VHH binders against Salicylate/benzoate carboxyl methyltransferase (BSMT1). Designs and how they scored, part 7

Target 1, 379 residues: Salicylate/benzoate carboxyl methyltransferase (BSMT1), of Arabidopsis thaliana (Mouse-ear cress) (q6xmi3)
Amino acid sequence: MDPRFINTIPSLRYDDDKCDDEYAFVKALCMSGGDGANSYSANSRLQKKVLSMAKPVLVRNTEEMMMNLDFPTYIKVAELGCSSGQNSFLAIFEIINTINVLCQHVNKNSPEIDCCLNDLPENDFNTTFKFVPFFNKELMITNKSSCFVYGAPGSFYSRLFSRNSLHLIHSSYALHWLSKVPEKLENNKGNLYITSSSPQSAYKAYLNQFQKDFTMFLRLRSEEIVSNGRMVLTFIGRNTLNDPLYRDCCHFWTLLSNSLRDLVFEGLVSESKLDAFNMPFYDPNVQELKEVIQKEGSFEINELESHGFDLGHYYEEDDFEAGRNEANGIRAVSEPMLIAHFGEEIIDTLFDKYAYHVTQHANCRNKTTVSLVVSLTKK

## First folded at step 5 (VHH; framework vhh_5c3l_4)

Design s51 (from f4 with S103A)
Fold by ESMFold2-Fast, scan of step 5:
Structure s51 (fold): chain B 379 residues (1-379), chain A 125 residues (1-125)
Amino acid sequence: as target 1 above (379 residues)
Amino acid sequence: QVQLQESGGGLVQPGGSLRLSCAASGFTFSSYAMSWVRQAPGKGLEVVSAISGSGGSTYYADSVKGRFTISRDNAKNTLYLQMNSLKPEDTAVYYCAKGPEYASSWYKLGEFDYRGPGTQVTVSS
């Protein structure tokens, strides 16, 4: 389904131009894992590490949600964003386990739990649904429990769930993707994203688009979540408050830009095509998240934490293996957008160059990825 | 601090049996799929068997189906491989490997991020 027509509410709709852009870019951002090479990617293992880092926040908020809602007999949980397969079920397991353990400790009956998995309609829900019997078999053995799993296809920049139906919302590493490329990036030529050489107007354009998108996300979720319901969100972010052009993860898009520039030099990509390509991505800082949440006003901030990870030590690998793993991860998230803009014939060569550039820059000191974890209560 | 330590390897005659064990520590053992991965002389790594975190689901490579049985004791953080009707082509270093919590591809080689030091199995008359 086209996202413009999924659960549209007139008071919450974007204008027609934004809806058209939203459909195009949200569709292009769909990560298709499937069975195979994607399971080997550094991206999958990074996301698992991020979920492990966010686990204490997720557990605390699940417990507090149950207590504050006085142990409801039914819980509806939403997992939002691009499907990472295993990571969605890891989060769901932690939520279900937390609820069951808490109920046993306080001598209350465990609720029935509906788990709604949200991703774009183009995502491989069939692989996810075929995994559900395996997951429930595991859950019955470990927790003497089961859950009901549903798909909620559509953009989370639109309505996805009925009014006042959700108790807990979780999203990991999805909200850094914008609904569309920001306007007014003409002076950021040759850069796919913000870099140290970018004009301040590029930063302002990206920040404005993030503020617009995150405000809309919060407004939409506020309609769907019950009062005292909880939301736990994890972002790729940055720690810098004073220099808006300094980025902790800047090399991802810089290396992709350098790889595309190599293809321009070889005559495989036109300079004008490179200059017209920009990533719909934003890495906020703590202050930017606080300002959007406070201004939108539907949620109280319970916790907002920053965590750093060293990308160089996910597994025992050499520089070549690390380069290929990072290339596979970036390919997984960017390939549909790159094919749409440049054509499919450049993709293999592009990511061979990307892997090479990662290998050449393996000794650079900026290997740390910053994650921001925020937990919210619906007022 | 993930630690995996295999034991039970050795020399066995064709048609014989052998039981491998793997002691695991440093992670919540019951939450992770585990596997036995082997490397024969001059060949690449092969997943011969895998088992889900609960023990409720198993995988076997076609080369070992009906001969090998994987099992786990989550209370003891121990993984086992019972190998029956051994063949000379089963000669390899056998590694205990830690896999994912939940993935549709949970039994595939690329899902296993830690291996023990391995135990040698030699099938020869």
Scores: ipSAE 0.019, ipTM 0.603, lowest interface PAE 7.9, mean pLDDT 81

Design s53 (from f4 with S103Y)
Fold by ESMFold2-Fast, scan of step 5:
Structure s53 (fold): chain B 379 residues (1-379), chain A 125 residues (1-125)
Amino acid sequence: as target 1 above (379 residues)
Amino acid sequence: QVQLQESGGGLVQPGGSLRLSCAASGFTFSSYAMSWVRQAPGKGLEVVSAISGSGGSTYYADSVKGRFTISRDNAKNTLYLQMNSLKPEDTAVYYCAKGPEYYSSWYKLGEFDYRGPGTQVTVSS
C-alpha cells in the first residue's frame, strides 16, 4: 500500500455516542459542576430529558421551516422562558446544529442566526450572556458557524418582538405557568392546586385562566412570527380527557403542600403565608390545547404528541435517589413561584422535605409525568 | 370510502402552463392536508407540493418553487396545482394524495395514505 494511505487507515474507535465534539459541548451545558442533588447539573438533567422528548419534533420543524422559506440568508429564533445560564442554550444548540447540517447536505450557505432569549426581567441574563463566547467558540469548532444572542426581557403574555420578524419560536416547560392565580379560589383553601377533593368551580377557574392566557399568547406570537414560521411548545400536561379533577401532576402539589406544612410545624413558614399560596399553574390535555389553537385560528397544528416519564427515575436509581430526582424536577419547574411567595431561605429545606415525602410514597405505584409537545405553523 | 380523481394533464411545450385539479370525496376534505406527488419514468415518488387543511400553509419542492402554485377550494372539495414555466424534467404522472389530519408532519411523503389514479403530464416539443 502506498504510504499516503497509512494515515487514512481507520483507528479503533474509542469514541462512542458520548465522546464526540457535540457530546463534549452538550456535557458542558448539562454538567456545569455539581454540589449534591441541589446542583445546577441536577436541573440540567430535567431540561435535557424534556428536550430529548421534543427533539425529533424540533429537528423536523426546523428542517421544514428552512426548506419552506427557501433557505433564507437570515433567521431569527426565540427561546421563550429561556431560564438562566447554560441551560438556556440546549434547544438553541440543537436548532443551530440542525440548520447547519441541513445546509451542508443541500450545498447551501448557512444563514446569519439571531437568537433571542426571553424570560422575565428578574431572570439571570448576565450568567447566560457570560456563556455566549464559549457557546460561539464551540459552534465554530463543531459547525464552523456562530450566532448572535440577544435578551428580550418581559412576559410572553405581552408583545416581545417586532411584527413579522421571527422564523422559529421554541418554549419548553414555560406555558403551563399562568399570568396570574385564577380569581375566586377561596373554596379551594387548603389545596395548592386542583385535587380530587377540589370543587368543580376551582377546575373551571383554572381552565378559564389557561384559555385566556394561551389565547393571548397565540395572538401575540401570531403578530411577531412570519408566515410559514414554526413554533414548538412543550407543556407539563395530562392524558385524562373525561375526569377534570384527575391530575397526573396532582401528587406533586400535594407533596409540596405537605412539605410546606412541615415547615409551618417547625416555625419556618407562617400558616397565613401557606394559606395565601395557590399555584399559578395549569396542566392541559391534548383536547384543551387543540380547542384553544383552533379557536384563536392563526396557526395550523403540525404535530401534537404526549410523552410520559418518571421524574424520580431518570437513571433507574434507588428510591432515595428517585426522591431527590423528583424533588429536583419539581424545584426546577416551581422554584421562581416559591421564591416570589416564600423567599429563598426556605427552598433547600423545602425540597429536602419534598424528597422525603416522595420516599414515603415510593411503594404506592409508578407515577408518570406527562409532557405535551405541539408544533405549529403560522398561516 | 376515500375517492380522489385527477384531471388537467396532457402534452405541453417547454415554457407552457397546465392546471391540474383533483376532486375529493369520502372524507372531511378541510380537515386533511393534501399534496401533489409525481413519478417520472424510471424514478421514485416525489412530493412536489403540499397544502394544509385550511390552506394556510404550503410546501414546494426546490425543483418547482416559483413555478408551481398549490391551492384548494374546501367548499368544492377540490385541490389544484397551477404549473407555469414547465420544463422537460417535469414530465411525470401526477398524483393527488390525501395527507394526515393536522396532528402530523403534513408534507412528508410517508404521511400520505391514499393516492388517486394519476394524470400524465408530458413536456415535449
Scores: ipSAE 0.000, ipTM 0.134, lowest interface PAE 19.8, mean pLDDT 78

Design s54 (from f4 with S104T)
Fold by ESMFold2-Fast, scan of step 5:
Structure s54 (fold): chain B 379 residues (1-379), chain A 125 residues (1-125)
Amino acid sequence: as target 1 above (379 residues)
Amino acid sequence: QVQLQESGGGLVQPGGSLRLSCAASGFTFSSYAMSWVRQAPGKGLEVVSAISGSGGSTYYADSVKGRFTISRDNAKNTLYLQMNSLKPEDTAVYYCAKGPEYSTSWYKLGEFDYRGPGTQVTVSS
């Protein structure tokens, strides 16, 4: 473990010339806990843990990229699916810090760095951009440098960047989200995702959609990245089990389904609306990632790592606290989709029920979640 | 396809020793972490010991540290568990399990995707 990722940012001081929004951003970025409001991810604890696990891979690939490109004077970095907010800036900080430390070590001038933040057009880029001056002040304190930040609105299942322009692409916990809900899920009614009771046709439908989407993603990124450029991607995943019924993520969606059924019983959600809702989600395994990458053919795999982590690793003996933490994590990743389908009125009640179901389902509270980290080089 | 076959289980007196073996086929053995996982009657699965693909790193549960030794022979596609100073609490079905190719958490239960049929170890006087 390398603690510098956390130790540098928490030491930042409040500047009397900065507004409350900038201070709130620093608090959210530096806090080990969840969000202080809905505007910051309640999933920040889980996302920081995922970034910490991916950090060695990200650092190594950033260094190798700089060396293999012979220390260019300009670097363009893309952060894809930056809806995680503050965690996107933590990853960008690590990239910039790695470049600057390496350049200082080999007595070369640091490059100018353009950072492109990608999310759907509905994302609140203005709130994110308000914190860029503060972020650059952080970089000046720690690295005596700054960066230029741009927005790239659009789906990463479409072209986002000019041809051969990117040097480094990073995406954390975004690519497990599919472009659309798969077809042929009518025999999976009542289930939001794949469960032990799901028919094999549901597994095939989700796998096929993932294969199409990830292949398209790789083709699009191959046009935008320079040769010898690097890409580091993190997924919610599962182990390489031959039995499709074994899913490390199934409990998340099963408990959400149970919570929605409680709302149906209470008359707050119609059964027809629940039956019509399916998660556009897929948890790949290592072999499935390797097959798509090798078949598409534009990238070489440098590293592909599976990381298990326990959501209950904090000093928590209270079942309710543990349940609330898991509910906040699932809320952060699913809330926009749930609002779009069910409306915002049910969300707080839904996740209160979710937290309660976690306390009643003890196995879920301490279950190990699998993350996959893959690093790629453009051929 | 992936096949794992355990052998060497049986009945042994407290304080005795057993050596378990697992023959692996259907995958590039040296590229994958391997483990021994046990299940005592009425209890859940426990990772007893794990070994990295190269054999350079090992893990042992606190309950077996100093008594059990895991090893592998990559040329023979075989995993071993040497069990010394056996106790009645070691009574369980022992499974050979295939782990990940790529993982910093390679010794955790959630990382093991295939198990053999298991071999019974009974420690009784």
Scores: ipSAE 0.000, ipTM 0.136, lowest interface PAE 19.6, mean pLDDT 78

Design s55 (from f4 with S104R)
Fold by ESMFold2-Fast, scan of step 5:
Structure s55 (fold): chain B 379 residues (1-379), chain A 125 residues (1-125)
Amino acid sequence: as target 1 above (379 residues)
Amino acid sequence: QVQLQESGGGLVQPGGSLRLSCAASGFTFSSYAMSWVRQAPGKGLEVVSAISGSGGSTYYADSVKGRFTISRDNAKNTLYLQMNSLKPEDTAVYYCAKGPEYSRSWYKLGEFDYRGPGTQVTVSS
């Protein structure tokens, strides 16, 4: 889970006299790290599982890129939505290892590799940069090589890199986050996202926003990537179903909605405040991804895979506090938006209720998500 | 009505080169992955190389990486395999095969559901 909510916080306006607003926003993002050790452990497990699922696609595309570009002496890689700490380097390690193993196999010299880590400006890049010497020591032991690491702060819904500079782009569990909450959600009152009870207008509003955002993302990346460069993207998604309102993976937003409804019942949150809160999230299906990619037109689809896996199994392995671990994960990605809309005072109580709901639902045992892995070649 | 026809096989000395071609008809060629599959005497089928519908993704078996190059001409509905630095162990019948449009395992043998009659490649002194 990689939150990109900066564009959805309507109370923050930047000008020369808004230093207090900017400071409040930065402080909120710093607090989004959640509940320390539990949040970090859960995030590490999830990222490793997601990478394990996408690894065969990532390895193939890295090898094919090297061969099709005739073994360049320099490679520039971008990790979009890199998060913080050692987790930023999981996919980067696999990419560098793949390049070095391939070069050894075909008796070519390994390239110099620049690794650009992208996240919002308020991300803890300092902790990530402090890990670079340890990462390079590990690379020297395993591959007898090193890499150069750079930060690229900013939204990936804007330009991040110079024209025709990137060879390989990777992004994991970031692009399901929208640039902003869709317009025209008044008929979806009480729901944070799409549910079976949502009107068709809500589905269309979310789909329209996703289409605009993903089209913009592809256009921007097409300017920055070299011809025959590769991009590997992993989404939280859904299966193609006859009912467009059916969602395989949205239990976490439903549980958060139920928890907020409990606070409305207890008089701690107004019904109007709940009705006005919507998540900037979309879980596309295979056909929706294919249509956006084909219409934008800059990339060819190499591979598009759908994988089901159970995010809940990490929490179920811990006999105690399984619900708290899931609550801490959802808190980490949603807390800044929740504080901005509802205030800080409700947050602890809200996530206590969320943990309770997790423990009470059969979904805690059998909850599954659908992940979509797509690989693209720049035309 | 899917038809695949290989050509370009023959006898060659170790270290030599051959270029195989496959003419395809009866389907939208550019939409489907294609492969070269070989069968050596007394051995099973092996995917030697595969290429996605657009030509953007390629696969090579470890035994041929750096020596063989797969390519396609979607305007001519033709698949190619350029074979360099040929070895006696490359001796086999080479089949052109039609694969999937999109698949979790698009380059694996089980994904290729239609094959041509094959062309013999013999590498000997």
Scores: ipSAE 0.000, ipTM 0.169, lowest interface PAE 21.4, mean pLDDT 78

Design s56 (from f4 with S104G)
Fold by ESMFold2-Fast, scan of step 5:
Structure s56 (fold): chain B 379 residues (1-379), chain A 125 residues (1-125)
Amino acid sequence: as target 1 above (379 residues)
Amino acid sequence: QVQLQESGGGLVQPGGSLRLSCAASGFTFSSYAMSWVRQAPGKGLEVVSAISGSGGSTYYADSVKGRFTISRDNAKNTLYLQMNSLKPEDTAVYYCAKGPEYSGSWYKLGEFDYRGPGTQVTVSS
């Protein structure tokens, strides 16, 4: 989950995606094989595709970290914004596999590895921990190794780990979420985020909040990570440099706004409630990331890559199926915030409207989103 | 108070292109859905395309999908319709129309309560 939710979320309602029984591993394989629900299948494919995109950067930085630290006998890894689910273990698996393969190649013993899973205190860590024995069984089969898994509940906009304790930090699709909604958005009424019709003041408010949050994040991680430790971060981002109001990837917030406006029109949501709702989200560009990292000063940039990402790579897709798949994805990330602000009674109707608007928005299926992958070394 | 003025109509050959513009005034343009509505000789009104106030949602009638593109410039209070691959069946008076502030059935004909005087489009050899 995202740290912006610490004060807003009815936490006990976030324990979907359970792995509660002795067949959790088999269940996960069956779902990946197409036996899962449509939303599960689509969300798993998206997360695996994002990880696949970042994998070369993650592998290189893991190898360089081990070599530059002269093959420590103990490694502590943090997964920030881990949520609940098997995709958090996919990145951990790649890290452990990379370490073990490298150690074998240079004729050294593999280190003991502690994996710290971080999310807000309200996250259902118990469901994830129930999967750990199955994950270690898989590691034993593939790598003849295991890891130790710990929970680190708290916002990553606060201290989470003891000083100079972490060797590798990974975070995927978490840092584009802000600690809070920016102030001074009164002139952006009816918009949940930045759009082409937004005033310049809305862009400045969001950029300022992102700069504050990412600077704080880097400062806090700099205290917890060892010198020559590595950090690999993936963001939803943008390629636009000269028009700050143009967004390649943010039509999903505009469609959500239009869907909420439908509910206002039908008398199910008050206009004042809609006007008060803004997404704590920011899609940075490469230059904005560089400026924050350089100004904060604790890390050297090793790699910073921009990748095109096709949300609508669905050839021969039925219009209603495409709309429902998009709605399910946006529901997964926004439902807790929406329930907290609007109440649970409107949610099903809201996402029926959302699916409909996807069907009516001719260009949404052909839109390419942008992901930014950055790797950093602690000075 | 509300004023809508279309321009850009004319005579074009089949397969040709034309761009319609609509200048809007007298209301907060960015807050309202807008549409292009046409009336062919001897036929009723048809919504050919509609766009939400933010520009984030669009609608196209099946007859024009893939050929026409609706867009808006909220800074200039202007609505556009780019018409490509024109057919004789596209011959009609095209009206710019003001719709609802919030969506629902926002693309349906009954939602558009004010129309401009219209501009004639004739597709003929």
Scores: ipSAE 0.000, ipTM 0.128, lowest interface PAE 21.1, mean pLDDT 78

Design s58 (from f4 with S104D)
Fold by ESMFold2-Fast, scan of step 5:
Structure s58 (fold): chain B 379 residues (1-379), chain A 125 residues (1-125)
Amino acid sequence: as target 1 above (379 residues)
Amino acid sequence: QVQLQESGGGLVQPGGSLRLSCAASGFTFSSYAMSWVRQAPGKGLEVVSAISGSGGSTYYADSVKGRFTISRDNAKNTLYLQMNSLKPEDTAVYYCAKGPEYSDSWYKLGEFDYRGPGTQVTVSS
């Protein structure tokens, strides 16, 4: 796996016992997120909560886009990092519904809508596409309309769409993943990410890589989007400004490093392999996002909101079950990177240890996270 | 504010039929997937059938497929379950449950956030 092009949204994969085509199709759509029913449920609730936070921003920007473009007869929408289907179709539905409701209110015909789903080429687009007939059937009954769905395989750190073709771009929980692991992390040995014990040089390395990647992303999207087109982006972020080493999400990566350290102690992983492993991840704050957007210069900021919410369990569980659910969630987003670096054979043991560490760290069960929602207009 | 009230349960002989109804209020009924979830004595909750907000798509558990039919009347805010060829194994408390507005996992148990008080179905000779 090439870390420079990793999108860690879980692919829709399915491995289940005998069923007919209808049940196989439905099960395939639902077999994403962490490993197991409890993890899947928690991930689905998290994804819906993230979308619910962004929904007002997404709705407003969709309406303003339609009005400012004078109700075009054709709209092209891009959903970036869509592979799981768990959140992508909800966002697409909200966009299409918003357009149709608005057009009805102003007595205009609804546009034809192309929906482009983007993820890395390894994504199982065929499973996602099998859901499209169901989606269009529901859409026809509720809105008396349909959409055309296309796949756009590739990294969003490269060109994906023809010049001046997109009207609306949406991305949820994808842009916190960097194109590659930052340079100059030699002084951050034993840490998978930034922690309170990390040197300032590690923070600067991650910030520099994020600035390069997000600047590149904005430049590329600016070529593909029409003037007065809109972009709505949701990040895993942080609120802390004065201590750049403090991270709202730091415990996830610290527990993973502790689990890998256990495997080093047991002789299953070499210390040099652990020291060489770093997450291509960055949780920006509001000011960092604003500075990159303003410096790149292609977009005006319409809204930039910070939302805190509980990452934890949406129902009560014992410590062991809570640990397994958290481990399954982190496994879902990190497993491809871990297999590429450490090999497949350690993964089950690693996440057994991760679950144990969660049970020993009370704060992990109710850990809050920060989401940043930004909406942009192309100048 | 969300309220779901089941009716139509009772005692029936094997091979018989029952029709369950669920009256819904406090939300935009037509926008949400709905399901029938059952709990047999000593067992966990099982989704037996689900229906999309528009009524255009349905799901059935393997144990009831071909015997049960789910339907909805969005004008009346009412969900139905027609149960045919009933078996002793169908004996359970049947709950009407509210699902998501739209989700690719819309038929999964974890998607249902509110249920009614339930209605007892007993299949016995």
Scores: ipSAE 0.011, ipTM 0.473, lowest interface PAE 9.4, mean pLDDT 79

Design s59 (from f4 with S104H)
Fold by ESMFold2-Fast, scan of step 5:
Structure s59 (fold): chain B 379 residues (1-379), chain A 125 residues (1-125)
Amino acid sequence: as target 1 above (379 residues)
Amino acid sequence: QVQLQESGGGLVQPGGSLRLSCAASGFTFSSYAMSWVRQAPGKGLEVVSAISGSGGSTYYADSVKGRFTISRDNAKNTLYLQMNSLKPEDTAVYYCAKGPEYSHSWYKLGEFDYRGPGTQVTVSS
């Protein structure tokens, strides 16, 4: 092979042995389920797909952060989001590995690294903390280093960290969750989210809530991150600019709606309760992200890219198991909201129906998920 | 106009199998519960199986549980009944029937107001 071709593919410059070791470790993380294995397996599969897509951006920004901060002896990293414990370590591993490899190449000592894992207080931090000794053992084998892990319970729509303390912030598939259900959705009856049949007022209500929430998030993170610190964020998003009611990736809310409709048929849920239920969710496009970031003004955009990937490989397994895995994933993120609105008695039956609908969806349609990856530098 | 047309009936020996199909038109098929209703000679109508509009909920009469499977293909506007381990007492005219969009009693006979012409199933030695 001509060496000129290697220079056009920077990822091929990395040591194959180290890449194989990284892949083996990521596989081990996927296999480490413990009690609640189905939820961990489903969430791990999705997080691996999202991370693989965002990895080049995360690696570049980690390297540039280290160089621009002149190789500090201490780094504080925040992982923000609603994730199962083991999944948070996927991105943390990539960050630590990137720092250690870079420091070796430039003959600098590796920093001490504090890893702060953020989720709501109800998150099972105990399971996460029990995994830390295993993570550090593997990290010592692969990187000859370790890290310090802390929990930071609370909403990322509030202050979480002391002023000017963070060097790198990562969040994967969390910021599409709104702080609350938007107001003025009374004309969107029968829909849990925006569909092609929704009124324009529903789109405007969701957009307004997203703009408020993301602006608040950026303002809060700007106080906590050091100048020249980096933030890498991944969203469920959409490619459409001209038709705000067209959605690339929201089949999961349609399947949930269908499942709730089945419970109305069985008399377990009233039609009025279904009509009153709306998801606190928003899938932005590239332009909407740019406008919020530029208007808030604390961060410079380094990279903002749209990526599509096919979720079809999710269904290459036994259809029933694939349905249960997706149902477990959606259950993990939606169960508290569903219990609050409908009561706990319906939940098992609801997600049995959801798993069935996933099976039917897989047979009828293959849908590409759109993800937006943005990297930011603190001014 | 609502139209329902059954097919797949016939003569079969005890222990045999048949698959019934129903082609539906004239309404939004995926929004309505559907059923298979049968009438044996000299007897009344009986709902043997029903399925919700989405397909997520099914009902089976005690007489057919474990032997019959109801399914639907909403893309093709078609309802199916897979009948296994057939018995002489399964001999009846089988009707495809359109049910409610919403009802607490969605699988009850009174909720099914439109029926096809029916297809004869005869189970005999």
Scores: ipSAE 0.000, ipTM 0.193, lowest interface PAE 21.5, mean pLDDT 79

